# VHH binders against Transcription initiation factor IIB (tfb): the designs that were tried, part 17

Target 1, 335 residues: Transcription initiation factor IIB (tfb), of Methanocaldococcus jannaschii (q58192)
Amino acid sequence: SVDYNEPIIIKENGEIKVVKIGELIDKIIENSENIRREGILEIAKCKGIEVIAFNSNYKFKFMPVSEVSRHPVSEMFEIVVEGNKKVRVTRSHSVFTIRDNEVVPIRVDELKVGDILVLAKELPNIEEDIEIDKKFSKILGYIIAEGYYDDKKIVLSYDYNEKEFINETIDYFKSLNSDITIYSKDLNIQIEVKNKKIINLLKKLRVKNKRIPSIIFKSPYEIKKSFIDGIFNGKDAKVFVSKELAEDVIFLLLQIKENATINKKSINDIEVYEVRRITNIYTNRKLEKLINSDFIFLKIKEINKVEPTSGYAYDLTVPNAENFVAGFGGFVLHN

## First folded at step 4 (VHH)

Design PA04 (from P10 with S59Y S99D G107Y M108F V110Y; framework vhh_7pa5_2)
Fold by ESMFold2-Fast, scan of step 4:
Structure PA04 (fold): chain B 335 residues (1-335), chain A 121 residues (1-121)
Amino acid sequence: as target 1 above (335 residues)
Amino acid sequence: QVQLVESGGGMVQPGGSLRLSCAASGFTFSSYGMSWVRRAPGKGPEWVSTISGSGYSTYYADSVKGRFTISRDNAKNTLYLQMNSLKPEDTALYYCARDRYSSGWYYFDYWGQGTQVTVSS
C-alpha cells in the first residue's frame, strides 16, 4: 500500500489528471453505499477510473481499476532512487526489480540500498485533436509557471534578463489584438494582458492556478513539448514551490519520452523542488537493451522510515495487470 | 540587506479573523510582487496569495478565495493578509515572500521567518 500524498495519473470521464491517491480513494470509499471489509481492509468497487499499468509486453497503457482499498497504518517507508525520485510505501507492499533478466516483484521489507527498481521511462502519449496551437501552448506553460489569471486579465512576471521571452510574449498577444500594459521597475517587468477571448479559452480548458490542465495531457506531442518549453522558459531546470505542479511536470515529461531528476531544496524551512530535464538517467544500459520495455532501472539511494500522512495506507486493483504507476517520478508498484 | 518580518499570527477559533503583516526592508518594495505562502503541519508549502508591485493585481488560491484579502502599503513597505472565516485547515506557519523570476526559474528569493496561525476550538 502507498501513502496518502503519492501522486497518480488517472483517466476519468475523458480527463487526464494527476491526483493524490489517498484523496481519490477516500472519496470513492466515503461515497460508496457498500464497503466490503476483509480483515483490516476497507474495500469499495471502482468504476470509470483508469490508471497506468504495464501488460505482458512491458508497455504502459491506461487500464481500468476494479476496486480500491485502504487500511490503518502506523509505519511508512520512503524509497529514494537515483535522480531523487521517491515513493512512500508500506513494509509489506511489493515494487518491481530485475532478477535473471526478468521483471519481478519484491517486497519493500526485502529491499536494501543499492538494489535496482523499475520505474517508468515513458508513459502513454494520448493525442487528441485540440483547439490550441504551439505558440498558445508555450504561453500557457509560462502562465502556469510564472503567471496568474482572473476574470479580467492575465499577468506575467519577468526578470530583465529574459528579454527574448518578454518579446515573444508581447508579440504573441499583440498578434491576437490584445490590450497590453507593461510595468517596469528595477529588475522586474510585469505584463498585463486583457483579452476576453483568451480568458474565456482558459476557462473552457479548465485551467487552474499552478496545475497542468487535462487538455495538455491529451494534446499532440508538439503541443506538449511547446507547453514544457514554456514551463522551463527554454532552460533545462526549474524550481517549483508547488510540489503538485512539479509532479504534474514529471508525468508530462514521461509522456514525451523525456526524463528528469528532482532536487529538494530548503529555504527558511520551506521545501521547494528543482526539476531538471535530463537525457542520461539510465545507469544499466545493457539491461534496458535486453528488456525491450517502457521501463528505466534505477538504484535505491535511501530507505527512510517516515510518518504516514493520514491514518491509512492505500491500494487499488487493476485486474488485468496486477500493477500500477504512482509516486514522485513514476514507480511501478505491484497490486 | 533584504529583510522580511512577519507578525500578526496567533490562536483563533473557527470563524474568527486575523490580519498578518510583513515589514519589508533593504529593497525597493514597490518594484516587486509579494506573496504569502503557508506550510501546514506534515504538509508541503502551499501558495496562498500574490499581489503585484503596484497593488493593481491580486491572486488567490482556490482554498482561500473569498475569505482572504491581500493588500500592500508601498509608502510603509508593508504587505498584509486579512484572513476572515478561518477554518481548522488554515492552521499553518505563514511566510511572507518576495516574488522572483530569473533565468527561467520561478521562485521566491527572500522569505521571512514565518508567523504561526492556529485555528482550533
Scores: ipSAE 0.000, ipTM 0.197, lowest interface PAE 15.9, mean pLDDT 83

Design PA06 (from P10 with S57D R98K Y106L G107P M108F V110Y; framework vhh_7pa5_2)
Fold by ESMFold2-Fast, scan of step 4:
Structure PA06 (fold): chain B 335 residues (1-335), chain A 121 residues (1-121)
Amino acid sequence: as target 1 above (335 residues)
Amino acid sequence: QVQLVESGGGMVQPGGSLRLSCAASGFTFSSYGMSWVRRAPGKGPEWVSTISGSGYDTSYADSVKGRFTISRDNAKNTLYLQMNSLKPEDTALYYCAKSRYSSGWLPFDYWGQGTQVTVSS
């Protein structure tokens, strides 16, 4: 079972989004008319929700969840692998490792530092025909990472050194006949854009949540890539964001066959996450060649006993796969 | 090793009384708040009552307020729940839970195995 706060990417009612597994499962159980109990374990049927899992060919796809469960928990372990990707799991839960060139489950209580775990290298890239162009997608990413908007204007702030991105932003909004005002204060450039149509679109996408909108997870590769470029301030290698946005970004990167490392930092006593985009993933080429999978194999750096976030640990059943992807960085977990 | 062992459950008629006990070991009992949580057939877990580590602060769910009393004996490392005027809807498996905080609020880091209370005529 996993901790309340573990991120999971789901498909529900045609939407793709990243949610906390505990929030998802608590809602399903609380809304269920028939809860099966086995001692301390609460089980509810699940309908209409898909999660990412692999089948016998070691490729990921969205697969339906049949049941969800939760139980009171006394112990939780945080497993940290290379790249600082991490997941919090109970002692009795199984993750996946590699043994004799095969992907096999292994219990958390059998793990030790230096063991290899299976994580997602790439996730299903759902591509629907959508009416969002690459330029808007990039600007949208930047608005979500660094921007602000209200009923009258969009505000974007840049460092003077970002001249290319500043000019790209100005040219884009000019092409839409927007009213643009530019302010300069020392080495900072602030761009204010007045465009009622774009502001209404931002409201419809609920951009103030500072999360990746579902439409982006379902967009063509080029739109996803442009969005990511916007999140990373045009061409930066790293960005500092909230935990929830960092989780969203990792799952989106995996959909476009990219990856990142994570580093937790504290700025003015506020927890932030540095997400560093990587172009080269050092993997065991021999293992990947033999398996030809959507997997990467990363070594465990730390196993720490931690306190559960809630009173419960959570699990879900994918009957055709007996696995699912969850956790900060996309861990493959047995169900 | 933290252990929480509940006892005192059983069958009782409506209007009757039961006293539940939870024997705690493996941690400094007086430093942590404790709670009772129950699970009724066909329903999710329901928080029942909380007591702070010092015993000075107690809280109750509306459904049990005035009928149940939570208490603790820090010298004996024991938590109690006195249940009076029991109703059929009090039928549930009752769990003793340890808070991570002295206040007794969520999250809970350790739970007992539960003790069954059945109220029926």
Scores: ipSAE 0.000, ipTM 0.079, lowest interface PAE 25.0, mean pLDDT 83

Design PA07 (from P10 with T50Y S99G S102T G107A; framework vhh_7pa5_2)
Fold by ESMFold2-Fast, scan of step 4:
Order: C-alpha cells, then structure tokens, then sequence
Structure PA07 (fold): chain B 335 residues (1-335), chain A 121 residues (1-121)
C-alpha cells in the first residue's frame, strides 16, 4: 500500500491526468454504495479507470482497475533512489528488484540501501490526432511554468538572451492578430498579449491550476516535446516548480523517452522542486532479456520512516498484471 | 502607471557594504510580496531574497544568507536590500520585482530597470 500523496497517472473518460492516489481512492470509496470489508480493509469496485502496468513482455500499457482499497496505518517508509525519485509505501508492500537475472517482487521491510529497484524508463506515448500548434504548445508550457494571465491579458517575461523564443512568441501572437505590447527593460523583455480567444482556451484548459492539461498527455510526440521545451524556458536544463507540476513533468518526460532528477528545495519560504533533465539515462544493471524493456534500474539511496498523510494506506487491483506504476519518478509496485 | 525604480548601487571593495532601495508606485505596495533578483555578466537571473507584504516573512538564497538583509517601509512604498561582506561574485545588476520567483507560485509580474553593483579590488 502507498501514501495518500503518491502521484499516479490515470486514464478516465478519455482524459489522461496525474492525481494523488489517496484522493482518487477516497472519492471512489465515499461514492460507493457497496463497500466490502475484509478485516481492516475497505474495498470498493472500480469502473472506467485505467492505470499503467507492465505485461509479460516488460512493456507498459494502460490497464483497467477492478478494485480500490484503503486501510488504517500508523507508519510509512519513504524509499529514495538515484536521481532522488521517491515513493512512500507500507512495510509489507512489495516493489520490484532484480534477483538471478529476473525481475521479482521484494517486500519493503526486506530492502536495504544499495538494493536495485525497478522504475519506468518510458511510459506509453498516447498520440491522438489533436490539432495543436507546436508554437502554442511551447508557449503554453511557459505560461504554466512561469507565466500569468487574467481576463484581459497574458503576461510573459523573458531574458534578452532568449531572442529566438521571444521572436517566436511575438510572431505567433502577431499571426493570430493579437494586440501585443512589448516592454524592453534593460535585460528583460516583457510581452503582454490581448487575445480573448486564447485567454478563453487557457481557461478551458484550466491553466491557472498550474498542471499539465490532459490534451498534452494525449498529443503527438512533437507537441509534447515542444511543451516540455516551454516548461524548461526553451534552453534551460532545470526548472523550479511545485510538487504537483514536477510530478506531471516527470510522467510527461517518460512518455517521450526522457528522464530527470528531482531535488526538493525551499525558495521564497515555499517548498519547490528542481527538475533537472538528464542527457544520459542512468542505470546500474542491464540484462540481455530486459534490454528492450520499458524499465530502468536504480539504486536505493535512503529508506526513511515517515508519518502517513491521511492515516490510511491505499492500493488498487489490476487483475491482468498484478502491478502498477506510481510514485514520484514512476516506481513499479506489486499488487 | 505601475513602476519600480532601484537605486543605491555602485562600486565597492570586497568586504564592503551597500544598501539598495526600490521605490514602488502605482499599486498598493503593502498588499504584495517583493523580491530582489540579480544578473551577473554572462549568467542567467538569480533570485536573491523575498519579503512578504506585511514584512512578517523573509527568505534568502543560500549564496547570500547571513550577509544580506531584506526589509521594507510600507509607509514610504520602499523596498531595501542591505548587503554586507560583499564578494566579487556578488557583482551583478540588481532588480526589484513584485512577487515571488518560482513556477510553483505566481511569476514576478513587475520589474524595475536594475541598479549595478560592482565588487572589485
């Protein structure tokens, strides 16, 4: 079982989004008229939700969830692996490791620092025929990461060194006959855009919540790539974002076969996460039979005892896989 | 209408001190948190310090903790940055900005023109 705050990417009613597993499961249980009790477990049937799991070919795909459950707990363990990817799990839950050149489950209470865990190297890249301009996708990423908008205007601030991105932004909005005001203030360029149709689109995509919209998770590779470039301010190797946006970004990177390291920081009295793109994917083991798998193998750096967020631990059943992907960085968890 | 104007920069020797000021106009100053951001030659912008609208909360980049102090005078609509024990690596153009410099929070939406600080022997 996992903590309330663990991120999981789901597909529901055609939408793909990252949610907190505890929030998802609490809603299902509280809305269920038929809750089954097994000892301390509260179990409810689940319909119309898919999560990522691997099959016998060691490839990830979306698979339907049949049941969700929760049970009271008093302790959790946070497992931190290379790149500071992390997941909070109960002592009796199993993750995956490598033994005798095979991927096998191992209980959390049997883990030690230095052990190898299985995480996602790449996730299913869902590509629907969605009409989004690459330039808009990049600008949208920048707006979500660093921008501002209200009912009247969009405000974007750039370093003068970002001449290509500045010109790209100006040209894009000019092509839409937008009302554009540009301010040059020493080493900073501020662009104010008035375009009611684009502002209404940002509202429809719920951009003020500073999360990656479902449409991006379902878009073609080029659109996802462009969006990520916007999140990383065009050229930057790192970005400082909220925990929720950092979780979204990691899952999106995995869909385009990229990866990142994570560092928790306190800036401006606010908890933020530094997401740093990795140019070379790191791993401690390569097995011949797993060389074409969707897996990456990372060493445990820390195992820390932590308090549960909600007083409950959460689980879900994927009947055809007996595993699922969750956690900050995409851990493979046994069911 | 909305403006931020920095002053107080200059040249100083290593170990010296400078006090930067930022005069705000065109908005309710006490309702906004304020930041100092700097840009060194050939480098990207670096957030330096933040103070809440009330002045109750302050925070600093690790590179300046213990040396710089941010403060404000809401009656005068002025933000300050007291810089002590200055180092050559503090050489930069210093900007006053409205808001917080993180993507996990709202972006800074108003910037001043900057004031140059040069630390040289």
Amino acid sequence: as target 1 above (335 residues)
Amino acid sequence: QVQLVESGGGMVQPGGSLRLSCAASGFTFSSYGMSWVRRAPGKGPEWVSYISGSGYSTSYADSVKGRFTISRDNAKNTLYLQMNSLKPEDTALYYCARGRYTSGWYAMDVWGQGTQVTVSS
Scores: ipSAE 0.000, ipTM 0.132, lowest interface PAE 20.8, mean pLDDT 83

Design PA10 (framework vhh_7pa5_2)
Fold by ESMFold2-Fast, scan of step 4:
Structure PA10 (fold): chain B 335 residues (1-335), chain A 122 residues (1-122)
Amino acid sequence: as target 1 above (335 residues)
Amino acid sequence: QVQLVESGGGMVQPGGSLRLSCAASGFTFSSYGMSWVRRAPGKGPEWVSTISGSGYSTSYADSVKGRFTISRDNAKNTLYLQMNSLKPEDTALYYCARDRYSSGWYYGMDVWGQGTQVTVSS
């Protein structure tokens, strides 16, 4: 079972999004008319939700969830692997490791620092025909990373030194007949954009502040790549104040066959997450048998006992796979 | 001939008020944002306020917010800055600028006036 706050990418009613597993499961259980109880375990049937799992060819795909469960818990373990990807799990839960060139489950309480775990190298790249261009996608990335919007305006924040992207943003919104006002203070620039047509478009696309919208997770490769370029503002690394946005970004990078390292930092007593894009840094553990798999093999750096985020630990059943992907960095977990 | 001409400056005591005007000619005034920028003696330029071409959107530097009001009359091709509750630190040469992006951002400003002097002193 996993902690309440572990991120999981799901498909529900045609929408793809990253959610907290505990929030998802609590809602399903609380809305269920028939909860099955097995000792301390509460189980509910699940319909209409798909999660990512690997199939017999070691390829990831969305697969339906049949049941969700939760149980009271008093202890949790945080597993940190190379690149500082991490997941919080109970001692009896199984993850996947390599033994005799085979992918096999191993219990958390049998793990030690230095062991190899299986994580996602790449996730399914869902590509629907979407009427959104690369320029809009890049600008949307800027809005998500550096701004917010409400019913009246879009607000974007930049460092003065990023003048090329500031000019690109201003020129784009001016080309759409937007009313733009900018505030400057020292090395910070804030841009306010007023355009009811664009605001209505963001609402139709269900764009939320500091979250990657479903349309991007379902977009063609070029649109996803342009969006990521907007998020990173031309750099190879980006600092996120929102952990949820950093998690969204990791899952999106995996869909476009990119990987990243994560560094948690403290700036002025605020926890921030630096995501750094990497190319092929962790591909040196290739196995002939798994050369075409969607897997990457990373060494455990730390195993720490931590407090559970809620009074419960959570699990789900994928009957056709007996595994699923979750956690900050895409861990493969046995169910 | 593209031109901006400021007027309305002068000497006032702390707590006083002044209204600056900027007369624009030689371009379609309503199609451009406009900004006020000031320069105090011995200091660099400081952005004061911006107004969009339509007049729908306005912005102000923190130092003047609540005290200054920017406005425009597109029929008269004139920009205004109403300055209330003036302080000694408001003493500066005030410039009117055409602002391509309605940004208050110096790199978007391509036409400047000669400036009008404001002195706040007892």
Scores: ipSAE 0.000, ipTM 0.146, lowest interface PAE 15.9, mean pLDDT 84

Design PA11 (framework vhh_7pa5_2)
Fold by ESMFold2-Fast, scan of step 4:
Structure PA11 (fold): chain B 335 residues (1-335), chain A 120 residues (1-120)
Amino acid sequence: as target 1 above (335 residues)
Amino acid sequence: QVQLVESGGGMVQPGGSLRLSCAASGFTFSSYGMSWVRRAPGKGPEWVSTISGSGYSTSYADSVKGRFTISRDNAKNTLYLQMNSLKPEDTALYYCAKRYSSGWYGMDVWGQGTQVTVSS
């Protein structure tokens, strides 16, 4: 079972989003009229929700969840692998490793620092026709990362040294015949854009939550790529104050066959997360060649005992796979 | 040199109100957009609200929209957050924050935070 706060990407009613597994499962159980109890487990049926799992060919796809469960817990373990990707799991839960050139489950209590774990290298690239073009997608990413909007305008903030992005933003909105006001004082630049058509589109996409909209997770590769470029402001690294947005970004990167490292830093007791896009993740070359998969193989750096976020640990059943992807960095977990 | 100092937190019952303040120094306050960010026990930081340097534009997280109001007094270098109809879910350490960007190394500043506890 996993901790309340572990991120999981789901598909529900045609929408794709990243949620906390504990929040998802608590809601299903609390709204269920028929809860089955097996020992300490509370189990509820689940309908209309799909999660990412691998099938017999070691490729990921969305697969339906049949049941969700939770059980009381007093102990939790955080597993940190290369690239500082991490997941919090119970002692008896199984993750995946490699043994005799085969992907096999292994219990958390059997793991040691230096062992290799299976994580997602790439996730399913869902591509639907959408009305968003590449230029708008990039600007949307930047609005979510750095901007805000209301009924009258969009406001984007820049440091003076971000000249290229300032000019690109201005040129884009001018091309749409927008009313643009630029405030340039000292080392800070703010751009205010008035364009009712664009503001109405932002409202439909519900971007005020500062999360990646479902339409982006379902967009064509080039739209996703452009969106990510906007989030990163043309750079390879970005610091997120929102762990949830950083988690969204990791899952989106995996959909476009990109990977990243995560560096947790602390500012005045607040955790921030630097996500750095990488082109060369070192993996075991022999394992990569022997196993044709959507997997990456990363070494465990730390195993730490931590406090559970809630009174429960959580699990879900994918009957046709017996696994699912979750955690900060996309861990493959046995169910 | 750049500093943000939050105040105004405390303990209130559900349905109560609190007004948070953030005193800013060491930079030209009116030139920067400002935000409120909170961290609940056991959770990551959550963006709450943002206001432009001029005060003309504001935005809010869906969880607080209609209940919280962000404002600023540029003459006094002070940022405010008026919190009404408080819920237990609003319990968190609240931080005043300057713009989040790729230049955060020493440029983006957060205060020490002020604790808000909503309990019956």
Scores: ipSAE 0.000, ipTM 0.292, lowest interface PAE 14.4, mean pLDDT 83

Design PA12 (from P10 with S31H S52Y S102A M108L; framework vhh_7pa5_2)
Fold by ESMFold2-Fast, scan of step 4:
Structure PA12 (fold): chain B 335 residues (1-335), chain A 121 residues (1-121)
Amino acid sequence: as target 1 above (335 residues)
Amino acid sequence: QVQLVESGGGMVQPGGSLRLSCAASGFTFSHYGMSWVRRAPGKGPEWVSTIYGSGYSTSYADSVKGRFTISRDNAKNTLYLQMNSLKPEDTALYYCARSRYASGWYGLDVWGQGTQVTVSS
């Protein structure tokens, strides 16, 4: 079982999004008319939700969830692997490791620092024909990373180090005949854009502040890449104040066959997350060559006993796979 | 050939004053907003002050408000920054910058090579 706050990427009613597993399962159970109870376990049927799991060829795809469950818990373990990817799980839960050149499950209580775990190297790239072009996608990335929008305006915040991207943003909105106001605030450049047509488009696309919208997770590779370029402002690393946005970004990178390291920092007593794109993955290349898969093999750096976020631990049942992807960095978990 | 040339920097003790100048050439100076931007050792650029083309509208960073005064002489194509009550924290390379667009300090298009200001005792 996994902790309430573990991120999982799902497909529901044609939309792809990252959610907290505990929030998802609590909603399903509390809205269920038929809850089965097996000892301390509460089980509900699940319909219309897909999660990422690997098939017999060690390739990831979206697969339907048949049941969800939760049970009371008082103890949780945080597993941190190379690149500082992490997941919180119960002691009896199984993750995947390598034994005799085969991918096999192993219980959390049998793990030790230095053991190798299986994580996602790449995730399914769902590509639908969408109305968004590369320029709009990149600018949307700027809005998500550096700003917010409401019913009246889009607001973006930059520093002077981002002169090129500031000019690109202003030129784009000027080309659309937008009403633009630019001013300094707290030593940052603030850009306010008033354009009813663009704001209505953002609403139509269900864009939320500091979250990657579903349409991007379903877009062609080039659109996803342009969006990521907007998020990172042409750099290899980006600091996120929003943990949820950092989690979204990791899953999107995996869809375009990129990987990243995570570094949690404290700035003015606020926890922030630096996501750094990597081309040379710190992985066991010998194992990757032996096993033709969508997997990356990373060593455990730390195993820490932590407090559960809620009174429960959570599970999903994926028939025909018996596994799913979750956690900050895309861990493969047995179910 | 658009060019901005800063001058007036130097070493000064805390509490002292300096006046920076920026000579502009190669464009119609009065049509552009002008800014002062500084870069302290090991840090990114920090906006200091802006003056719009007309000269009567100015803005300042909170860290320098009340101590620095920006001004311009459109007839001489020159931008100024009067710095009073200088602090060690004001130590930086000071750049004169032109706004790419018709008003304001945004979209910095051209800047000079900078002039060093060192405040120490």
Scores: ipSAE 0.000, ipTM 0.176, lowest interface PAE 16.9, mean pLDDT 83

